# Ledger of designs, part 29: VHH binders against q9xw16

Target 1, 132 residues: q9xw16
Amino acid sequence: MSGWNAYIDTMTAAAPSIKRCAIVGAADGSVWARTEADNVFKASEEELKTFVALFNDVTQVPAKGADIEGVHYVVPRTEESLIFGKKENTGFFAVKTKSAVLIAVYEGPNEVAAQVRKAVESMQTYLNNAGY

## First folded at step 1 (VHH)

Design p38 (framework vhh_7pa5_2)
Fold by ESMFold2-Fast, scan of step 1:
Structure p38 (fold): chain B 132 residues (1-132), chain A 119 residues (1-119)
Amino acid sequence: as target 1 above (132 residues)
Amino acid sequence: QVQLVESGGGMVQPGGSLRLSCAASGFTFSTYYMSWVRRAPGKGPEWVSTISPSGGDTSYADSVKGRFTISRDNAKNTLYLQMNSLKPEDTALYYCAAGLSYRPWFDPWGQGTQVTVSS
């Protein structure tokens, strides 16, 4: 159907445990693509702008946590281009590329989290190699 | 200089099989995700399948799962699609694309190869 939606489809095919996800602009948090319908990613424009700004200094994020879809997540630690959060049985992985931030929300145990992380990082590698 | 050349299409009866090939040149094939996309008469493009650079990860459209297999040979810069149990609904022009979808980073798509399932 559409350009960026196909990348969403690829990630969810690789990790079916992804409940909701989005690809947003790294500079402004503008939505390029997101899951729709029963799996709609519901973050506000203001929230996404705030969220992508966290990548300007990821070392500060564990002290503050992160908000996605109105839910406050604990961020145990960060890596240079990766923020991940946990809240009970839910979590997210967010990775930054040259031009984009990929966000995937999931539910389930550690095995599910590992599969979601792999899918998100594979997409991050592809987009970086493609100049995005 | 960048080229994608599809081949292997033809006419088959329902239940038949075909193997499509895509010969790539002008870029570092082994570092790209590769996809198959099809366009049925009078329809828009439909993504069919994608394979990772190493070949270790694959994905398929629901309409072809269990019937089609995507593979690649990085030494030969060639992408394949093995199509089994073909149905009339599979009749389409098939394209290969560099990237994850029908929006290849190398635009336009290759020349395409026609698959016609006879009934």
Scores: ipSAE 0.000, ipTM 0.115, lowest interface PAE 16.5, mean pLDDT 81

Design p39 (framework vhh_7pa5_2)
Fold by ESMFold2-Fast, scan of step 1:
Structure p39 (fold): chain B 132 residues (1-132), chain A 120 residues (1-120)
Amino acid sequence: as target 1 above (132 residues)
Amino acid sequence: QVQLVESGGGMVQPGGSLRLSCAASGFTFSTYYMSWVRRAPGKGPEWVSTISPSGGDTSYADSVKGRFTISRDNAKNTLYLQMNSLKPEDTALYYCAKSPYYRGLGMDVWGQGTQVTVSS
């Protein structure tokens, strides 16, 4: 049993508006843990490999957007370790740690987005401090 | 449907060597970190080694550093563990795992494992 599922559970408890999320390897997009069952995170291995490579040069992302679970998101801007996007009532936040990328997909208005961002960034800080 | 099939275990005397193999199917092997983990009788799982998707980065538990070498063949979807200078404390069932984790955080494991017994 993967111990990384505990981090998924912690994020979804902190921000219940997270519909699906995953923790993936920063180097290759390999899945360490993800939501399952009715909330399964459905990104393919090839999509995740492409997605994590975006963190090699985040400045190019706003011009092209980002694809997660076959959905194309508009990315209005990026920060060094943060990519976020919106499509209608759906959005995502993705943050890079030393060795991982956390991806959270949510639904709802801007108030919900703020809670999701806070949960993801808190987990980013925790994992960086834990050496991940 | 992930399948991992371990092989290559056996009985050896202290100081001997064995090479374990893990045949992977049901996922894009070349895009995942792969790990070896072991379970000694009456103990919980112990992480042994991890290799990056390209094979360029490897890590090892302190108990096996300098004695074990992890490698992979992405064209054959196969993971290997070369075990040298084996000690009685290396006696365990050895499993390969598609890696969602690093040392100490648990394990995603498939298959029956392959038994390694080191005794005189």
Scores: ipSAE 0.000, ipTM 0.126, lowest interface PAE 12.7, mean pLDDT 82

Design p4 (framework vhh_7pa5_2)
Fold by OpenDDE, second read of step 2:
Structure p4 (fold): chain B 132 residues (1-132), chain A 120 residues (1-120)
Amino acid sequence: as target 1 above (132 residues)
Amino acid sequence: QVQLVESGGGMVQPGGSLRLSCAASGFTFSSYAMSWVRRAPGKGPEWVSTISGSGGSTSYADSVKGRFTISRDNAKNTLYLQMNSLKPEDTALYYCATEPPIPPGYFDYWGQGTQVTVSS
């Protein structure tokens, strides 16, 4: 219902492999917007609080992985503002903006990962330029 | 220019073993996680295993857990896949890929692949 839902729709529409998305506060994991209806993003705010805290030290994340929606993902590597994970034929990309974390959960083979990353990083750039 | 060359495939009987190699060039190998994927005839690509850039973290598809081991030698720019207890359903063309994919495009399989055939 908020203006942030438009950004969720944009990310979700970026590729068919993207199934769920969320925009959350980088400081506390509060949910600003999430996919709803048939593909509800199900992570709790408590879980998201833990997740966004991973960005405080991304270098340690590959050693322990990351949890989203009760699913444990292996994190192959990280970047300063990027955490991505993989589990079977699913994965996620999470990017940090000035004040938010954008999360996209996808399903598909490795080939789709580039598109998912592009989608979230494009949104990241847009929001950063907008001051968010 | 990114180049990945897979090798080590062959034909083995069920229960046999193979060791695949992937020679990488054209990028900083240790900076990228690497994956093995496979494509069986008439099927889409299937993720098999991933290893972090440093090699400290690994992941496996449920179908290969306990049988396959992914490893890497960053000094040699080489990715490996030790495949034990092979099954007929492991028959496929095996590719190595960077994670995330390196441009150009969204295709992350740069080699010709190496054929693995498990048959009695």
Scores: ipSAE 0.014, ipTM 0.267, lowest interface PAE 8.5, mean pLDDT 89
Fold by ESMFold2-Fast, scan of step 1:
Structure p4 (fold): chain B 132 residues (1-132), chain A 120 residues (1-120)
Amino acid sequence: as target 1 above (132 residues)
Amino acid sequence: QVQLVESGGGMVQPGGSLRLSCAASGFTFSSYAMSWVRRAPGKGPEWVSTISGSGGSTSYADSVKGRFTISRDNAKNTLYLQMNSLKPEDTALYYCATEPPIPPGYFDYWGQGTQVTVSS
């Protein structure tokens, strides 16, 4: 493994309940790496540009929700560098680093959500420490 | 083809210094964070240090803070580890790696390694 693809593999190994995930540029939503093949993360460039802009003021997000892969998620609350959403049995966690946004979509109950959040936050800490 | 070639190891007495190099090829070096990882005899791998792709951010294991300095020269596709005040417990085979460990983590694209032995 090389490049940002190895980070995708690390996240999915840490939390097997992640169905799809991506690492995108914080400034423009450009895809650096994503899950592929049967688990392809299929958000459009326009959708990702809109999504990463939500981190400019996360306090506005719970009122509007967030769209990922054409799916509208309810966002119950946010933290300064964390947006998470829920729709029925699916959900996502997205965290912002200095240069990147990590997005992980999962399926399962609250116990699964906790594992996914831990994996994404561990990656966030690492990338911030590495200057990304 | 990704290739990492470590060099610069050797035998030194406690308190000595060594500078390790890692020559990278087969990928866009400046786009990747790089790490040094070591493996002491009979032990598993231990992460030593990481530097961001731009070189703007560095981190170190507690065991080497203040003694080791990681740096990179993106024009030469080379990673460095300056090791000062070496101790016997620094004796290990040193590897450079891309995509450094994240808990639980893994080490990718390990080279042949370079041996560092600190003894009197």
Scores: ipSAE 0.000, ipTM 0.133, lowest interface PAE 11.6, mean pLDDT 82

Design p40 (framework vhh_7pa5_2)
Fold by ESMFold2-Fast, scan of step 1:
Structure p40 (fold): chain B 132 residues (1-132), chain A 120 residues (1-120)
Amino acid sequence: as target 1 above (132 residues)
Amino acid sequence: QVQLVESGGGMVQPGGSLRLSCAASGFTFDDYGMSWVRRAPGKGPEWVSTISYSGSYTSYADSVKGRFTISRDNAKNTLYLQMNSLKPEDTALYYCAKDLPPPSGYLDYWGQGTQVTVSS
């Protein structure tokens, strides 16, 4: 509950199809900020710790998929600092910075997914440039 | 009810220096990182520098690295930007912002700005 919520607000304003999102610590999955109220991001501390550890070797993720908020997502492929998944009409994009992992859960078709990815990657670049 | 009031701008010749100040109120200053952002005429906002809540960590845009120094005085709720070796390209309105401002350039968290003009 700090000024980190401003980054959540920025991402959701840039991509309104983001249903829930969070910024968590890359080392331990501790929550720095997340969406609240109508679209609260609900993930256990254990699940987030497991999730951020996936960035230690992203090449292993497509074989197993990934779990966010108790939902199992198919991960078709990964990039160096990007994990994304799909389940029916929902999906997520997660990117790693130096100190954080940004997670955005969305709903909608491919055009919506592209906008969400753009918002998340823009924030990733900004935070990396600021040393986070 | 966040209020940020920038000051210290002015006109200076290339190679000169200025120190900007930002007086903060309406929030617990010690709990937040602070940033400086600038806007040149007809352009969007450009991030300049960030300092952590304790002052222990700082970051700078490549364009100002080595010339500008960000600092803060938590006892006075004040943020500073020391600008040395100023160049014409540094001409802009300078804003302070609570935390790192969003990359899309929201102005809601920024004050009125202080004008810096570098010309011969």
Scores: ipSAE 0.013, ipTM 0.192, lowest interface PAE 7.9, mean pLDDT 82
Fold by OpenDDE, second read of step 2:
Structure p40 (fold): chain B 132 residues (1-132), chain A 120 residues (1-120)
Amino acid sequence: as target 1 above (132 residues)
Amino acid sequence: QVQLVESGGGMVQPGGSLRLSCAASGFTFDDYGMSWVRRAPGKGPEWVSTISYSGSYTSYADSVKGRFTISRDNAKNTLYLQMNSLKPEDTALYYCAKDLPPPSGYLDYWGQGTQVTVSS
């Protein structure tokens, strides 16, 4: 076995509220891996290119929001390597590594957000320590 | 040509310890980060631990932090995983995995795995 899909499975399994995940190139939004089958991550590479570019200046993102899979999310705040958004009972967490952006889309109340963040940040730490 | 061979698995009681080894060949071992991953029956693969090429950096899944220790001997082309305070939920097939450098940096080769079973 090999490939980035193993990381998708790991993140998806980390919390029941996580529905879809993707790992994309930080430079161009190219898809390295994504959730498939019953919960396909549907963002286009063009959309992802725009999304990953948000990390070039995260301070402006709360004013604009963020779009994933054709859905517009409100972004309450950002951190240097973290963008998260909310829409009703859904949301996303996106973290940036040296070379990648990890995205997790979740469904549930605000209380599940902490677990989703933990899942993507754990993977972020893994990849960063490996030089990715 | 890349080959990863895991060993050291077995059956232990809860609270017991095991030490896994991974013999690597077919590539320059000390140029690559290495990882341990595991798969329990009916579950997807779970990342366990990673160590950088030089051993300077290590990381662990929260589920094993404080109990497991990853290390490597670059002179012997060998990766290790010391597992202490084992729990039944640690039962899984454990794989040694080689990382690729960016931008294709992922676990590109896995071994055959070694079985770890924790039960009373």
Scores: ipSAE 0.025, ipTM 0.370, lowest interface PAE 4.4, mean pLDDT 89

Design p41 (framework vhh_7pa5_2)
Fold by OpenDDE, second read of step 2:
Parts: sequence; structure tokens; C-alpha cells
Structure p41 (fold): chain B 132 residues (1-132), chain A 120 residues (1-120)
Amino acid sequence: as target 1 above (132 residues)
Amino acid sequence: QVQLVESGGGMVQPGGSLRLSCAASGFTFDDYGMSWVRRAPGKGPEWVSTISYSGSYTSYADSVKGRFTISRDNAKNTLYLQMNSLKPEDTALYYCAREYGPPLPSFDYWGQGTQVTVSS
């Protein structure tokens, strides 16, 4: 649909375990692009606004966890531009670029997490280099 | 196939109000952010307002903030711009535009525009 949908497709295709993705504005959580059709990314803009604000102080996130699509995830740890969470056999990776937050929700055992992280961090690097 | 058709323009006195509409077709309307852009004679295009795909987020140029309100009805595939407290400097051809992507409003489709004239 928009130019940003291509990046959604790229991330989604990076690993079968990735089910849904979103690209949102880092400042306000506005949706730039999201997975649609059978695996719609369902987080509301209000929820995303709250989520992206977590990056303002990532050190506090492990204590309280993170919510995406109405699901509460445990956040084992964070990095300056990385928040990831787990719930049973599901999880998410969220990375922050200069102006955006990339979110990938995945399903699978712990072993798939590395591939999901690689996918979102690769996109992060690309977008940062592109000035986004 | 993408089509945007503006309406609701006209001539009003300073302090008056107008409500613009933009009928969208040929695409899934609620997948896209939409914007209003205006162009006055002899001037370049000026961004006026943007609304997110769901309508949850809106933004305005400083020149119209507090006076203009952007909204949308996704069930009707229609974008609106309520313009209050109109000023002569608001005189322009007003376009609705489909947002292509961030970080700044960029557009891939425009309507033909509707003329707004504010004059005493």
C-alpha cells in the first residue's frame, strides 16, 4: 500500500516464525505500516503510543513488562534501542530507529528468537543509514 | 483507479466558516493517512493538516491550528476539513492528498482541488 509496506513484507518474510509486524512513529506511535490480511497487527494507535514511550526509559521496562495487541509480555532485559518480550511460545522484538519503532511478533521456541532479532535489527540498520 | 474529489469550497467573508469534503475511491481508504494541502496564487503548496488512517492522530500547520479541524469517515470513504475563523490569507485552492509515507507528509495522489476564497 504505502512504501513502508515493503519493509513489512521484508521483515515478515525473514522468518516463518514472524507472524505480524508493524512500523510506527517513534514519537507518537502512529502506524506507518502493519501486517494485514490473515495476520493483522492489531495493536491500537493508543496502545502503540504507550509502547513507543517505553523507549524513553528502557531501564524500567523489565520491571513492568510490555503490552502489545492486548497481550502482556515479560521483558527479560532491554537495550537502548531494543525491547523484547516473551510469553510462552510467543514473543516480540521492537527496535528503535531515528524516527521509527519496528515491531515483530513471533511464535515458536526460544531458538527462533535469534532469527527474529536479526531481521528487525537488519531493518533497523538499513533505515538508520537511510536517515529514518 | 485512485480518485480524490474535493468539494465544499466557495467564497466567504473573513471570520466565516466552510467545510470541505474529499471523496476517495479506487483504494482501501482506511489503510492510508490523508492530508489537506493548499496552494495560493503565486505561492508554492502549503501543507495544512494530516489525519492518520484511523483518525486517532491529527496534525496541523501552525497557520491553521485552532481554527481548522481535519476528520474522516472511513465508512463513507470521505475526508473532511472544517475551517472556522477564516482569514483572507486562507484563500487558496485546497487539495486532498493521500499520504505515501513518513517522516514528513508525502503524497502520491491528489485531487483536482476546491477553491476557497476569503474576502470582504
Scores: ipSAE 0.023, ipTM 0.269, lowest interface PAE 6.3, mean pLDDT 91
Fold by ESMFold2-Fast, scan of step 1:
Structure p41 (fold): chain B 132 residues (1-132), chain A 120 residues (1-120)
Amino acid sequence: as target 1 above (132 residues)
Amino acid sequence: QVQLVESGGGMVQPGGSLRLSCAASGFTFDDYGMSWVRRAPGKGPEWVSTISYSGSYTSYADSVKGRFTISRDNAKNTLYLQMNSLKPEDTALYYCAREYGPPLPSFDYWGQGTQVTVSS
């Protein structure tokens, strides 16, 4: 496992409703760390490359949605460095730092969605302060 | 057993260049991000640069940005720091460190260090 797996562990501990998550490179979507085993984050190299490119202009995302792990999510709105989406009882939050994109897939109601968002935004702050 | 061994330090004049190396063993090198951290006499440690496990992403302290380049060779389990336009302020013991845990920079293993002295 990579040393970046400690960040995965921190996010999942802060928000237990996260089912799968990953930290990927902002430029090409290369995986730095991800959940494994029963919670393995499954996304192709092509899909991740496409996904991280969405942060080049987040205002276009609500019209097209976003694909993660072969699942198409409706993206109701975006913020400068945040893309989030919903698909029935599942959802995701993705935040961009200087060099990375954090992606967390969760299941549950709005109360747990808020907890997941807080966890990824906290990690975004840590990584930005570290120069990532 | 994790081991990190630095080399390549020495004396150089201002404006000169040095290339540091760190040989890693005892773990799967290409699973870990790596960093260079330095410590000048009488001062605390200062983070210098970090590289991701694949080598695709790098980050630098403002004090060295544009002058230093971090790189790695995963086939050789080796980390590098190319230092150009060296200044007297760069004089320090330079450590290779393996990344672990938030917040960054956070390290679980360090090398013994290699001394860099910049003087005229």
Scores: ipSAE 0.005, ipTM 0.184, lowest interface PAE 10.1, mean pLDDT 84

Design p42 (framework vhh_7pa5_2)
Fold by ESMFold2-Fast, scan of step 1:
Structure p42 (fold): chain B 132 residues (1-132), chain A 120 residues (1-120)
Amino acid sequence: as target 1 above (132 residues)
Amino acid sequence: QVQLVESGGGMVQPGGSLRLSCAASGFTFDDYGMSWVRRAPGKGPEWVSTISYSGSYTSYADSVKGRFTISRDNAKNTLYLQMNSLKPEDTALYYCAKDEYSSGYYFDYWGQGTQVTVSS
């Protein structure tokens, strides 16, 4: 139970192809909110701690890829505040704000990626402007 | 060898229209998303629009929504951008790009570009 659940709901409503998502602390990967029940975001605390640390040096990520929910994704390129990856019928977008990392996992063909990207970036902009 | 060749640029007055084309070769065109990206004088590249491999999904930058329409003809291996209600701020070199993930961020290959100039 947190106010952060409302942001999860907003992202999944904006891009229905998002299968699972989470908002985690940028410093430690602690979960602030995530999808639950049938769409539970299943990343372990240790995996999330490792994942958010990738934002300390995103230039290393394309060489090694990224792991989310025990799935290894190929990361073709990164930007300072953006990591995204693709593996067959699944993909993810992760963006860093001042104090949070938003992670959205989607399923479907490449056609849905642009919708997911837009939803995640819109929330990133909103949270940065709100001081998070 | 991937090749992307843009055409259809030119000079037009504000409020005018242009249709850009991109002829693709060297890859299976109907397996990949495609994007239009522009570079204005003295600025970095700006993503304009993306279309999925089938043409069923499209997306647009907020600056061009309602004015530009992206489309493709997979039988002709050609990407299009219909530009209506052109503004001076649309002046740029326009590139088509192979967009493997339909992300609007990752572009495998860029074409050589076609110049669009909007002025009176």
Scores: ipSAE 0.000, ipTM 0.150, lowest interface PAE 13.7, mean pLDDT 83

Design p43 (framework vhh_7pa5_2)
Fold by ESMFold2-Fast, scan of step 1:
Structure p43 (fold): chain B 132 residues (1-132), chain A 119 residues (1-119)
Amino acid sequence: as target 1 above (132 residues)
Amino acid sequence: QVQLVESGGGMVQPGGSLRLSCAASGFTFDDYGMSWVRRAPGKGPEWVSTISYSGSYTSYADSVKGRFTISRDNAKNTLYLQMNSLKPEDTALYYCARGYDYESLFDYWGQGTQVTVSS
């Protein structure tokens, strides 16, 4: 597999509990790659544009939460390049690189969340080192 | 359990106005983005408008920009669509839907309310 879809496949192989994920442009939320078919990442371009703008000031996000795929997530805290949210037994991790935002939606307990975070942060490091 | 009930449809002449309402129950309304989707006779569904969980973000189909306004009242679990400057082309069954833009994102739909614009 080539192109940006190969990175999606790498992340889902590293953390099988990722239900859906995408790599989008940090400036505009344009989709570079996403999971498809039964695991299609369903966020609209308009929602993604709003979402990536949250990285302009992550400190404001816990007060309002974040919307992904039409679902509102509670964001308990953020880090400089990381937004994560919880909604019952589901959650997401989103990380910003130089040029991209990686978003992974998962389902499962805290142990699953830890694996997903590790996979997303590993890919963040890889893409930053690759100039993205 | 989850219910979306539309109201406010009717017959109006071109240039008229209608306000649609959608009463939501069976879920935490303020946790979800909401949309209006319409289906004209003999056509597929067309997304009309979306509003975020808080009401801070809205978006509209090009065909209705400047004429329609989506809003919500989270205290009343109610979604609204204010329709101004109605055209014959706006004639359709209007559905309240939970979720955003893509059809596959909408997991619950109301029964619809009929809007007919004719003279």
Scores: ipSAE 0.005, ipTM 0.150, lowest interface PAE 14.9, mean pLDDT 83

Design p44 (framework vhh_7pa5_2)
Fold by ESMFold2-Fast, scan of step 1:
Structure p44 (fold): chain B 132 residues (1-132), chain A 120 residues (1-120)
Amino acid sequence: as target 1 above (132 residues)
Amino acid sequence: QVQLVESGGGMVQPGGSLRLSCAASGFTFDDYGMSWVRRAPGKGPEWVSTISYSGSYTSYADSVKGRFTISRDNAKNTLYLQMNSLKPEDTALYYCAKEGWDYSGYFDYWGQGTQVTVSS
């Protein structure tokens, strides 16, 4: 068992509305862990490398949007370590830690989005405290 | 003080059109994405549309795609929603929302709403 898979399990247990998620390296977008099988996170290596580079200047992201799993999301606004997007009934939250980027894709109304955001931010705090 | 004031709602027949406006004040309007959210009687809030801070990117709920157009005028601090081909299912109170209506499951700031009623 990869230790990183345990964090995926913790996050999805905290927010069962997460459809797919991943933990990737902040420097290169390399996948450390992701949901699999029926919930497989389907992003290419090139897409993830491009995505994590958005955290180098989050202020430019709302003008361009963001692509995850081949889906283009409108990014209404960013915070320094948070990018979130919406497309119809689907959305994502992505947060950066010292060494990682956590990406969670969800589907559903705003109550679902709130639950997912809390789960992702809680894990961000945990990983930062753990030195990641 | 942050303030959002919606207007432009009313009563229309199916197939009609309305244009909603949201006048924003008390914050730097062009630094924030904006959304339209609606609440039908007996339902929770339903996201309708979002526009990026620059106006370059927009997104729509499947139920309104092709019929509604979101736009903004940053010089006037105003958000718009052009609603065409209105259906009875579009009947709701429409809210202008600032700064990611999905932040913690609640809108950071939203207005009082403007009522849209579509009936024959």
Scores: ipSAE 0.000, ipTM 0.146, lowest interface PAE 13.1, mean pLDDT 81

Design p45 (framework vhh_7pa5_2)
Fold by ESMFold2-Fast, scan of step 1:
Structure p45 (fold): chain B 132 residues (1-132), chain A 120 residues (1-120)
Amino acid sequence: as target 1 above (132 residues)
Amino acid sequence: QVQLVESGGGMVQPGGSLRLSCAASGFTFDDYGMSWVRRAPGKGPEWVSTISYSGSYTSYADSVKGRFTISRDNAKNTLYLQMNSLKPEDTALYYCATDSYLEYGPFDYWGQGTQVTVSS
């Protein structure tokens, strides 16, 4: 039996440039798994509750941006199940599945961002197919 | 060859209006969301506005809401920014950019920019 940490490991192996990531409940932002130790994902429970609520109306997000780990990100656009943001040399991708939101924070140039997006979207597809 | 060419900038008095254009070539324009980004002297880039690939969704920075309107013509591969009630704080080089993370990343500046100067 694999716990939710196995999905974190799969995602970070697919995109080593992911610095921190988490899988949280779509309804409440509760943490199911996150990176730990040197790569601990530090978002508070209140911040995550606010963040997952953004998926209820993604059209409002580009005007205000999004906050993750106390960092404010510019969000240039959104898709129905995707929010992404950038701040200087850091960025994030967040995708919604049926019951979860996957959040990956990365550092690096646009080529790194592309790899992180692919890893997050691959995991989104896998979890949706698994009924999550 | 991907190319973005901005035009329509100039000098205006406070309260004036300008319409910026961005002519796109070398890629399938209607597959990408498009943004306007500006850089004022001595400052970093500031996102101004975004429009979805279909034109159905738009968003604006708080500093320009109610004054600027973003639009696009997919048949002409052209992005527009209608700028009304211009303020000295709007003085900047304006760039159009794609927002695709798969090929180009956010805020890619492929154009030379067009200068907007609002003098009082």
Scores: ipSAE 0.000, ipTM 0.163, lowest interface PAE 12.8, mean pLDDT 81

